# Designs tried in a protein design chat: VHH binders against q9p4d8. Part 19

Target 1, 280 residues: q9p4d8
Amino acid sequence: MDFMKPETVLDLGNIRDALVRMEDTIIFNFIERSQFYASPSVYKVNQFPIPNFDGSFLDWLLSQHERIHSQVRRYDAPDEVPFFPNVLEKTFLPKINYPSVLASYADEINVNKEILKIYTSEIVPGIAAGSGEQEDNLGSCAMADIECLQSLSRRIHFGRFVAEAKFISEGDKIVDLIKKRDVEGIEALITNAEVEKRILDRLLEKGRAYGTDPTLKFTQHIQSKVKPEVIVKIYKDFVIPLTKKVEVDYLLRRLEDEEDDDATQKSGGYVDRFLSSGLY
Short names: E, the ipSAE of ESMFold2; O, the ipSAE of OpenDDE; V2, 0.75 times the mean of E and O plus 0.25 times the DockQ between their complexes.

## First folded at step 6 (VHH; framework vhh_7b18_3)

Design e2 (at its last look DockQ between E and O 0.76; V2 from the best seeds 0.00; counts 0 for: pae O 6.6 > 2)
Fold by ESMFold2, look of step 6:
Structure e2 (fold): chain B 280 residues (1-280), chain A 119 residues (1-119)
Amino acid sequence: as target 1 above (280 residues)
Amino acid sequence: QVQLVETGGGLVQPGGSLRLSCAASEFTFSSYAMGWARQVPGKGLEWVSYIYTGGRTEYQDSVKGRFTISRDNAKSTVYLQMNSLKPEDTAVYYCAKDWGYEDTYFDYWGQGTQVTVSS
């Protein structure tokens, strides 16, 4: 897909292809993180004397990555969602004018706090090589954590594109549900047990394939220390439910971008609500 | 409410050709991907081909190069051109509508049309 061409972004085939590639990235990142111990000191608030910072080593390292990446326009892209919006800085590069594909409030649909909490409390213990610390590998461990977190965030928040595509195709029914604030009705619209089973079955197959690459069978490098079933459980228990939360939260607000037929509508991306407050 | 009606089945000799048509109604046809599946006698249902709203296509390995799926959004019609037919292609062919969300799922099916390949 090309974010400069809106028609390619809302193409369900392109969306599905992107979601499948994000699965591969998540599995690879889990395998890379699985080479390290749980390393609870990485996640303990104020474990290390980081100047002028209150938080964990992971919090600090991720926030610094996001600050630097924002300066080179990473978070100008519509599919990138920051964990630490407060640290973002203005780019010194020429601005990219992405067409408005998502609703104007899309940047407010952000579950990264939940992702970070689940990652540190549930995912790390499930995929780590063992309990305990590896004092010589704290930096490398946290860098692997960043890759995991960013790939999880991208996959989960890509639900906003799926929700927008669904809104366009089912508009009348979804409009009625939104007006009624029918959360359960919206959830039912986006839920299919057969589809969920197929996603989980594909993850199991991919997890087995990445763990048993024949070309690396005879090296000292272990292809995977993570059971494929753990990856599947993480998706079932966390990734899929959080994606649904993103989709529901996005759809519930979608009528905020609907205005009268004079075609005046707010653009996507960052929105200052001052302009929408009217003359009150 | 969705309605899919297949036509074009029949008896053909090995190496022959058939073109199936599927007339769709009661939904916004241009907004949904469409596909074909088949029920082979004595076997389960298997997918055959898939076409996205923008015209991109996918095929089961056993029919690649022999079958071509196409769509005409103005006529709300999906086609399956079947060339170089083999006895193993004998089946009831169903047109199906994708549900239009995260992953592939056919939520509505036609009544089917019989294709028989025999000498």
Scores: ipSAE 0.144, ipTM 0.614, lowest interface PAE 5.5, mean pLDDT 84
Fold by OpenDDE, look of step 6:
Structure e2 (fold): chain B 280 residues (1-280), chain A 119 residues (1-119)
Amino acid sequence: as target 1 above (280 residues)
Amino acid sequence: QVQLVETGGGLVQPGGSLRLSCAASEFTFSSYAMGWARQVPGKGLEWVSYIYTGGRTEYQDSVKGRFTISRDNAKSTVYLQMNSLKPEDTAVYYCAKDWGYEDTYFDYWGQGTQVTVSS
């Protein structure tokens, strides 16, 4: 997706394409992560003596990655949401001025905490090579986790774009629901069981296709492949629901920007009238 | 209620051309992807072409290079230009509205227009 072309960003076809591409990335990242054991120690708070840091090894490494990534403008991109926004640094690269496509509060929509929790507690056990510790690969494990987390975050928070597109398309129906703060109504409106089924079916097929890595022929060690069914389950139980949450959260606030625009237009009209009346 | 009305179907010889039109009403036309599907008697419905809000188009492999989908938002109309028609293109053609979520899914359909390609 080209964020410099705002007219294309909210196109449902482009959004779909982006989401489909993200599926590939997520599946590949899961496969990479599946090379390593669950390694619970990576996720335990203060398991290792990390200088000037209170948290898990994963938390630390992820935060350091985001610090580096921020300096190269990763989080200037509209579709990127950090897990640790407090550690972000200014970029030394020339600033990219992306046109605003999402609502003003879009950056406040953040479910990364939930993603991280679910990833460590539910997703990792499902995709890991085993439940034990792998002391020799703690770093590699955590690195693979970061790739998974970032790709999941991007996919889930992409719901903001879906929500904006839906807001524009549904018009009065969604506005009425928002005014009523009808969360259930909004969720029902944005949910299509057939669409979800198609997504899951596609994931199953992709999982099957990617699990046949021809390169595994040369590895004497049965590298544990992620089961396609596990991928489907992860999407069904976590990715899709969290995406919906993002959409709902985004939509519930969507009228805030409309109210501000009306207020500014009303105030601008008065200022222009005052200036034109020559009583200066 | 969403209304879709197809026109332009008929009988044509192999190699001929037809242009289908679909007039849409009772929804914000410009906000939704539109498409065409066709059904051969005794067979299931198959998608033919999509056009998204931004103008991007998709085609079934069997019609690529021969069919062109377009839309006029001002007229709330979607078109299907059908060139180099073949007997296998004989079907009832339906205009469809996309539901507009994370995947392409048609939620409303017209009554259909018959296209017959025969010598």
Scores: ipSAE 0.026, ipTM 0.333, lowest interface PAE 6.6, mean pLDDT 86
ESMFold2 (binder alone), look of step 6: mean pLDDT 87; pTM 0.873

Design e3 (at its last look DockQ between E and O 0.75; V2 from the best seeds 0.00; counts 0 for: pae E 4.1 > 2)
Fold by ESMFold2, look of step 6:
Formats: structure tokens, sequence, C-alpha cells
Structure e3 (fold): chain B 280 residues (1-280), chain A 119 residues (1-119)
């Protein structure tokens, strides 16, 4: 996938390759986080005396990472979604002009607050090495959390690209449902239970393979293994449903770009953007 | 309504060639990946070849180097060129449309065309 070449972004093969790669990154990040105990102090609001900050140690650390990353243009990229939009700063670097692929409101589709809540309350207890605290590893634990959160966010918000591809491919059906404000109809149209089952089956296979992978046995640090069934449950209960929520939220607003073009603008709109990019 | 119609099957001797065609209608052909699968007599359905909307192709190992999938988006048609045919290639060949963006899912199938490789 090359965001400077719009015709590659919505190609079905590139979408699948990206989703599989993000899946592998999430599994790897879960394995890295599983080396640590649950360490609830990392997530407790005001557990540590952080100057001029009201929140958890994780909240603080992630927000500082996002502030720094914004200064080097990370959140100018179409596929990056911040957890803390209010801490982003303008870059000192020259602007990158990415071609437009997503609808104008795409950066308003952001479920990172829900991702963070689910991660700390549901995912960490499921993948941690055990309950309890590791006071000498607080920073390393939170750094592993950041990798997990950022990979989950990227995977879930990739639903915006999937939704746009579905809109182009099945537009007339989706347009009618949007006009009716039929949320359940949109969700049903974009959902395929057999596809979801195949994703879960692949995750189960990968989780079992990690249990037999000899390369994971040669690290200098103690590693815990995440049960394959936990990975599957996290995807089934959280990743897939949140991705569908992103898709539905994106689609419900998709006609805003078409209505604005028809009412007020000389050119620009769904068909013109994608015909110009070579997508069909 | 989605329709897929295969043609080009027939009887051919081992080592021969056939070209299958699949005429598609009722959907935006250029937006979807397309594939060929085959029903081998006395055995199950098996995947043969795949072509993505951008032109990338993939093949089952048993047909690599002998079969070539292609598409003509202007004619809404997918092709399977089958060379160096063997008796084990005998099957009903189906054209299929893939919907399943996140993972492969064939949502529509053609009626099939018989390919028989026999001396």
Amino acid sequence: as target 1 above (280 residues)
Amino acid sequence: QVQLVETGGGLVQPGGSLRLSCAASGFTFSSYAMGWARQVPGKGLEWVSYIYSGGRTDYQDSVKGRFTISRDNAKSTVYLQMNSLKPEDTAVYYCAKDWGYEETYFDYWGQGTQVTVSS
C-alpha cells in the first residue's frame, strides 16, 4: 500500500495484506506485553505525582509520545489516529501533500477513548503474565502498552479505508441505507460471518504456532506465552466489533461529501476523486 | 442480479490446451477479485487461481506454470488459459466472485463448465 499512490490504497489485495500485517504486529505486541504482570498502578489515575497532569502514568507517557510524534508529521499520515488529539503540535518540517482517499470527516472518526478503556480493563488482564505489580519494570511495561495501543488503533481505524472501498463497490445499496439512517441495515450489509470466522481461525492457528516457535525460546528475557484462545477472544469481542463501529460511523456520514459538492462546489466529490485516482 | 457464465470447456487430450472464459454482469466487475475453482470427480472443491482487481495473481501449486489467469475489465470477463493439461485436471471449473475484503469469501458462483482430459 502506498499513500502517495491512491490507486493502491483501496485495492483488495493490498487491503488484505495490510490487515494481515497489522494482525501479526498486534500478536507480537501482545507477546511482548505478556512478559509483564498486570501492574494496575500503571493505569490508576494520579497514582504517581506527575507535575501538571491529571491521569494515569500510561496516559501521560502516551500523550508525550504523541506530542513528539506530531512534531515529525506522524499524524499528517492518513492512517494515523491519535489517542490525545489535544496535545498534538504543528510540525517544523515541510508539509507532505498526501492525495485525498478518505472522506473529508475521516479524522473525526476516532474510537481511541473506547480502545484505551477496553485495553486497560479487559485486554491487559487477559494477556498479562499474572496479577500483581512489577515496580522495577513500570516504564518498560508502559512502553509495551503503547505499542499494543497504537497497533490496535491502527487496525481498528483501518476500517475507514475498508468502508470507503465497500462504498465504492456496493454504493447504491449503501446509499439507500444511509438515506434511511438504517444503522442495523448498514452493519448487516458490511458484515460477513464466514469472513469473521476465517479471521478467528487464522488467529487460533497463529497463536498455536507461537507455542511451538523455537525462536521465541532464545531471548535473553523471560517470556510468557499468550494463550491462542485469548487472542481470538480479544478479536471477536473487541477488535472486530470496534472495526465495524468505525465502518458504520464512517458510512453514515459518507453522503455529506456528495451533498456539499452538489450544493456548493464547482468540482470535487466521490466519483471525481476516485475516477481521477484510477480506482473503479 | 449477479451472474457468472463460464464457457470454453470440453474434451482435450493430455498435453493439450483450453481457454476458459467467464462473462460477469450485475456488479462493478473492476472493483472485485475473481477466481477459478474446480470440482474434481470423487473429491471436494478446490481453489485453482485468483486475480485481484489491480492485476496481482496467485495459483495453486499443482497448476503453477501451466495455468494463467487474466481479466479484461472493459468486457467484464475473466479468463483461465490452461496449458499442458493432465488427466488430474479433469473437473467442473467454476468462476467465482470474491466479496470478503478482510479475507477471501466467494459470494457468487457460475454454473460451471466441464473440462475432461483423456486419451
Scores: ipSAE 0.301, ipTM 0.703, lowest interface PAE 4.0, mean pLDDT 85
Fold by OpenDDE, look of step 6:
Structure e3 (fold): chain B 280 residues (1-280), chain A 119 residues (1-119)
Amino acid sequence: as target 1 above (280 residues)
Amino acid sequence: QVQLVETGGGLVQPGGSLRLSCAASGFTFSSYAMGWARQVPGKGLEWVSYIYSGGRTDYQDSVKGRFTISRDNAKSTVYLQMNSLKPEDTAVYYCAKDWGYEETYFDYWGQGTQVTVSS
């Protein structure tokens, strides 16, 4: 997706294509992660004596990655949401001025904490090669985790774009629901069971196809492949619901920007009238 | 209420042309993808062409190079230009509205228009 072309960002085809591509990335990342054991120690707080850091090895490594990535403008991109926003640094690269497509509060919509929790507690056990520790691969394991987490985060938070597009598409219907703060109504509006089924069916097919892909580079021990059914389950139980949450959260606040625009237009009109009336 | 009304169908000789129109109402037309499907007698419904909100188009392989889908957002109308028609193109053609963004899914359909290609 080209974020420098705002007119294309909310296009149905572009959104769909982006989501489909993200599926591929997520599946590949799961496959890569499946080379390693669950390695619970990676996720335990203060399991290792990390200098000047209170948290898990994964938390540390992920935060360091985000620190580096921030310096190369990763989080200037509208579709990227950090897990550790407090560690981000300024970029030394020329700034990219992306046109605003999402609402002003879009950056505040963040479910990464939930993603991280679900990933470590539910997803990793489902995709890992085994439940034990693999001491010699802790670093590799954590690196693979980061790729999974970042791809999941991007996919789930892409719901913001879907939500914005839905807002524009549904018009008064969705506005009324938002005004009433009808969460259930909004969720119902943005949900289609047949569409979800098709997504899951597609994932099953992709999982089957990619599980046979020899492109697993440099893995010493291909111990296990991710079962396609597990991928489907992860999407069904976590990815889709969290995406909906993002959409709903985004939509519930969507009228905030409209109110501000009305206020600014009303104030500007008064100032312009006052200036034009020459009544100094 | 969403309404889709197809027009432009008829009888044409092989090699001939037809232009189908679908007038849409009851929704924000410019925000949704639109499509054409056809049902051949005795067969199931098959996808023919799809046009996204941004103007991107897709076609079934059997109609590529012969059919062109377009849209006029100002008129809330989607078109299907059918050239070099073949007897195999004989079907009822339906206009359809897409539901959303994650997967192509048509939630509304027109009543259809008959296209007959025969010598």
Scores: ipSAE 0.494, ipTM 0.779, lowest interface PAE 1.2, mean pLDDT 89
ESMFold2 (binder alone), look of step 6: mean pLDDT 86; pTM 0.866
ESMFold2, look of step 8: ipSAE 0.284; ipTM 0.694
ESMFold2 (binder alone), look of step 8: mean pLDDT 85; pTM 0.866
OpenDDE, look of step 8: ipSAE 0.418; ipTM 0.752

Design e4 (at its last look DockQ between E and O 0.61; V2 from the best seeds 0.00; counts 0 for: pae E 9.6 > 2)
Fold by OpenDDE, look of step 6:
Structure e4 (fold): chain B 280 residues (1-280), chain A 119 residues (1-119)
Amino acid sequence: as target 1 above (280 residues)
Amino acid sequence: QVQLVETGGGLVQPGGSLRLSCAASGFTFSLYAMGWARQVPGKGLEWVSYIYSGGRTEYQDSVKGRFTISRDNAKSTVYLQMNSLKPEDTAVYYCAKDWGYEDTYFDSWGQGTQVTVSS
């Protein structure tokens, strides 16, 4: 997706293509992660004596990655949401001025904490090579986790774009629901069971296809392949629901920007009238 | 309420041409993919072509090279230019609207227009 072309960002084809591509990325990342054991120690708070840091090894490493990534403009991109926004640094690269497509508060929509929690407690056990610790691969494990987390975050938070597009398309119907703060109504409006089924079916097929990739044969270690059914379950139980949450959260606030625009237009009209009346 | 109204159907000889139109209302047309499907009597609904909001098009193999789908966002209209028509193309043609962005799913349909190719 080209974020420099705002007219294309809410395009159905582009959104679909982006989501499909993200599926591939997530599946590949899961496969990579499946090389390693669950390694609970990576996720335990203060398990290792990390200088000047309170948290898990994963938290630390992820935060360091985000710090580096921020300096190369990763989080200037509209579709990227950090897990640790407080550690971000300014970029030394020339700034990219992306046109605003999302609502002003879009950056405040962040479910990464929930993603991280679910990832460590539910996803990792499902995709890991086995239960237990693998001391010699803690670093590699955490690195693979970061790739998984970032790809999941991007996919889930992409719901913001979907939400914006739906807001524009549904018009009064969605506005009424938002005004009533009808969360259930909004969720129902943005949910299609057949579409979800198709997504899951596609994931199953992809999982099957990628699990047979001969390129994985060259890895010296009998790498446990992620079961396609596990991928489907993860999407069904976590990715899709969290994406919906993001959409709902985004939509519930969507009228905030409209109120501000009306206020500015009303104030501008008064200034223009005052200037035109020549009464210095 | 979503409304789709098909026009342009009729009787044509083999090798002839028809242009179908579908006037859409009740939604932001420019954001949605649109499609054409056809149904032969006694057979199921078959997709013919669809066009994404960005203009990307897809065709069934049987109509590739003969049919062209297009859209005019200003008029909220989708078109199906059908050239080199064959008797096998005889069907009721339906205009359809896509539901959302996660996957292609058409949930709204017009009443259909009859296309008959017969010598």
Scores: ipSAE 0.174, ipTM 0.629, lowest interface PAE 2.0, mean pLDDT 88
Fold by ESMFold2, look of step 6:
Structure e4 (fold): chain B 280 residues (1-280), chain A 119 residues (1-119)
Amino acid sequence: as target 1 above (280 residues)
Amino acid sequence: QVQLVETGGGLVQPGGSLRLSCAASGFTFSLYAMGWARQVPGKGLEWVSYIYSGGRTEYQDSVKGRFTISRDNAKSTVYLQMNSLKPEDTAVYYCAKDWGYEDTYFDSWGQGTQVTVSS
């Protein structure tokens, strides 16, 4: 998709292609992280004497990455959501004027604190090579963690684009649900159990292929260390539910932006469609 | 209410061509991917071709190079140009609307149009 061309961003084919690519990235990142032990010292608050910082080694390392990356425009892109918004700095590069695709409050829809908590407490123990520490690899372990966290964040917050596309396509009925604050009605509208099952089935097959296919093995022992069923469970228990939470949170506020995109305020659009469609 | 209406089926000799059309209504056509599927006698539904809302296309291997899917968003219409038809292409052809953002899910189907390839 091209974020300079809004019509490509809400295209169902481009959305699906992006989600499938993010899925592959997550699987490869989990396989890479699985080469390390759980390494709880990486996540322990104030385990290391980091000047002017209160948090874990991972927190510090990720925050420094985000600070530097903000200076080269990473967080100007609509699909990048920071874990540490307070560390972002002005870019050294010329600004890019992205057309508005998402609602004005999209940057406030941020579940990265929850992602970090679930990653540390649930995901790492599920994919690590073993319990314990590898003192010689703490930096490399944390770098693998950053890749996992960033890919999870991108995939989950892509729910904002999915939600916007659903809002545009499902018109009046979703507006009524939002006005009533009907969270369960919105959840039902955005949920398709058959689609979710096919996502999980695809993940299972990819996990088997990456773990056993010699043509896809760039680092053989990495791919064989994560059981496909663990990847499926992480998606089912965390990625899918958090994505739905992002979609619901985005949709509940969507009418805050409605001065010129609401069907009730597009009388010119009605007249234009009526005249151009030949309605009699 | 979503409605998909296929036209353009018929009897054609091997090597011939047909163009199927699917008129869509009841949804914002330009935002959805669309597809064609077929049911040969005595078999289940078989995917044929798929077109994303932006125009990217996918084809089953057996029809690749012979069939072309296209869409006209202004007319809310999907087309399937079928060339070099073979007796094995004989089937009822259905147009379908894809609902799934995270994977393909055809949630609405037309009534079908018969294509018969016979000498």
Scores: ipSAE 0.011, ipTM 0.435, lowest interface PAE 9.6, mean pLDDT 82
ESMFold2 (binder alone), look of step 6: mean pLDDT 90; pTM 0.910

Design e5 (at its last look DockQ between E and O 0.48; V2 from the best seeds 0.00; counts 0 for: pae E 2.9 > 2)
Fold by OpenDDE, look of step 6:
Structure e5 (fold): chain B 280 residues (1-280), chain A 119 residues (1-119)
Amino acid sequence: as target 1 above (280 residues)
Amino acid sequence: QVQLVETGGGLVQPGGSLRLSCAASGFTFSSYAMGWARQVPGKGLEWVSYIYSGGRTEYQDSVKGRFTISRDNAKSTVYLQMNSLKPEDTAVYYCAKDWGFEDTYFDYWGQGTQVTVSS
């Protein structure tokens, strides 16, 4: 997706293409992660004596990655949401001025904490090669985790774009629901069971296809392949619901920007009238 | 209420042309993708062409190069220009509205228009 072309960002075809591409990325990342054991120690707080850091090894490594990524403008991109926003640094690269497509509060919509929690507690056990520790691969394991987490985060938070597009498309119907703060109504409006089924079916097929990737042949170690059914389950139980949450959270606030615009237009009219009346 | 009304169907000789129109109402037309599907007697519904809100188009392989889908947002109308028609194109053609953004799914359909290609 080209974020420098705002007119294309909310296009159905582009959104669809982006989501489909993200599926591939997520599946590949899961496969990569499946090379390693669950390694619970990676996720335990203060399991290792990390200098000047209170948290897990994963937390530390992820935060360091985000620090580096921030300096190369990763989080200037509208579709990227950090897990550790407090560690972000300024970029030394020329600033990219992306046109605003999402609502002003879009950056405040962040479910990364939930993603991280679910990833470590539910997703990792489902995709890992085993439940034990693998001391010689802790770093590699954590690196693979980061790729998984970032891809999941991007996919889930992409719901913001979907939500914005739906807002524009549904018009008064969605506005009424938002005004009533009808969360259930909004969720019902944005949910299509048949579409979800199709997504899951597609994932199953992709999972089957990618599990036979010849590139995995060169790894000396019996690499456990992620079961396609596990991928489907992860999407069904976590990715889709969290995406909906993002959409709902985004939509519930969507009228905030409209109210501000009305207030600014009302105030601007008064200033222009005052200037035109020549009463100095 | 969403309404889709197809027009332009009829009888044409092989090699001939038809232009189908679908007038849409009851929703923000410019925000949704639209599509054409067809049903051959005794067969299932098959998609023919799809046009996204931004104008991107997709075609079934069997109609590529012969059919052109277009839209006029000002008129809330989607078109299907069918050239070089073949007897195999004989079907009821339906206009359809896409429901959303996560995947392609048609939630509303017109009543259909009959296209018959015969010598």
Scores: ipSAE 0.311, ipTM 0.712, lowest interface PAE 1.8, mean pLDDT 89
Fold by ESMFold2, look of step 7:
Structure e5 (fold): chain B 280 residues (1-280), chain A 119 residues (1-119)
Amino acid sequence: as target 1 above (280 residues)
Amino acid sequence: QVQLVETGGGLVQPGGSLRLSCAASGFTFSSYAMGWARQVPGKGLEWVSYIYSGGRTEYQDSVKGRFTISRDNAKSTVYLQMNSLKPEDTAVYYCAKDWGFEDTYFDYWGQGTQVTVSS
């Protein structure tokens, strides 16, 4: 897909291809993180004396990573969603003017706080090499965490593109549900148990297949794979439900763009009329 | 009400050709991907070919180079041109509509048309 060409972004085949590749990225990132112990000190608030910062080592490292990468336009891309929006800075590179593909409020649909919480409390214990600390690899462990978090975030928030494509193709039924604020109805409309089973089956097979490749960049422990069942459980319990939350939250607000357009067209801008008239 | 009606099946000798048609109604045809699947005797359903709303096509390995899927949005019709037919292509062929979301899933099916490849 090309984010400079909206028709390629809302093409369902391109969306599906991207989602499948994001599965591979997540699995590889989990395998890389699995080479480290759980390392709870990485996530403990104020475990280290970081100047002018209140939070965990991971919080600090990820926020600095995002601050630097925002300056080279990473978060100008429509498929990148920051964990720490408040630390982003203006780019010093030439601005890229991406065409508007998603609804105007798309940047407000952000579940990264939930992803971070679930990652540290549920996912890390499930994929780590074991409980305990790894004092000589805190930075490498946290960098592996950042890769996991960013791949999870990208996959989950890609639900916004899927939701927009669905709204465009089959909006009338969803429009009625949105007007009624029927969250359960919207969830039912976008849920298919056979699709979810296929995703989980594919993850199980991928997890089994990838466990025999010894070429991991963080190969400090002889552990060639995460148990495939853990990957499946993480998707079933967290990735799929959070993606659905993103899709529902996006759809519930989708008529706001139409209402904003209607209000602007109906009422006319007072300032616009004043300036057009040539009055002071 | 979504409706898919297949036509063009029949008896053909090995090496022959058939062209299947599927007339669609009850939905915005041009917005959805469409596909063909087949029920081979003694086996389950298997997908055959797929065409996205934008025209991109995909084929099962066993039919690549022999089958061609196409669509005519003005007629709300999807086609399957089947060349170099083999006895293992004998099946009931179904036209199907993709549900248009996160992963491939056929949510509506036609009643099927029999294709028999036999000497």
Scores: ipSAE 0.388, ipTM 0.737, lowest interface PAE 2.9, mean pLDDT 86
ESMFold2, look of step 6: ipSAE 0.367; ipTM 0.742
ESMFold2 (binder alone), look of step 6: mean pLDDT 89; pTM 0.901
ESMFold2 (binder alone), look of step 7: mean pLDDT 90; pTM 0.905
OpenDDE, look of step 7: ipSAE 0.287; ipTM 0.702

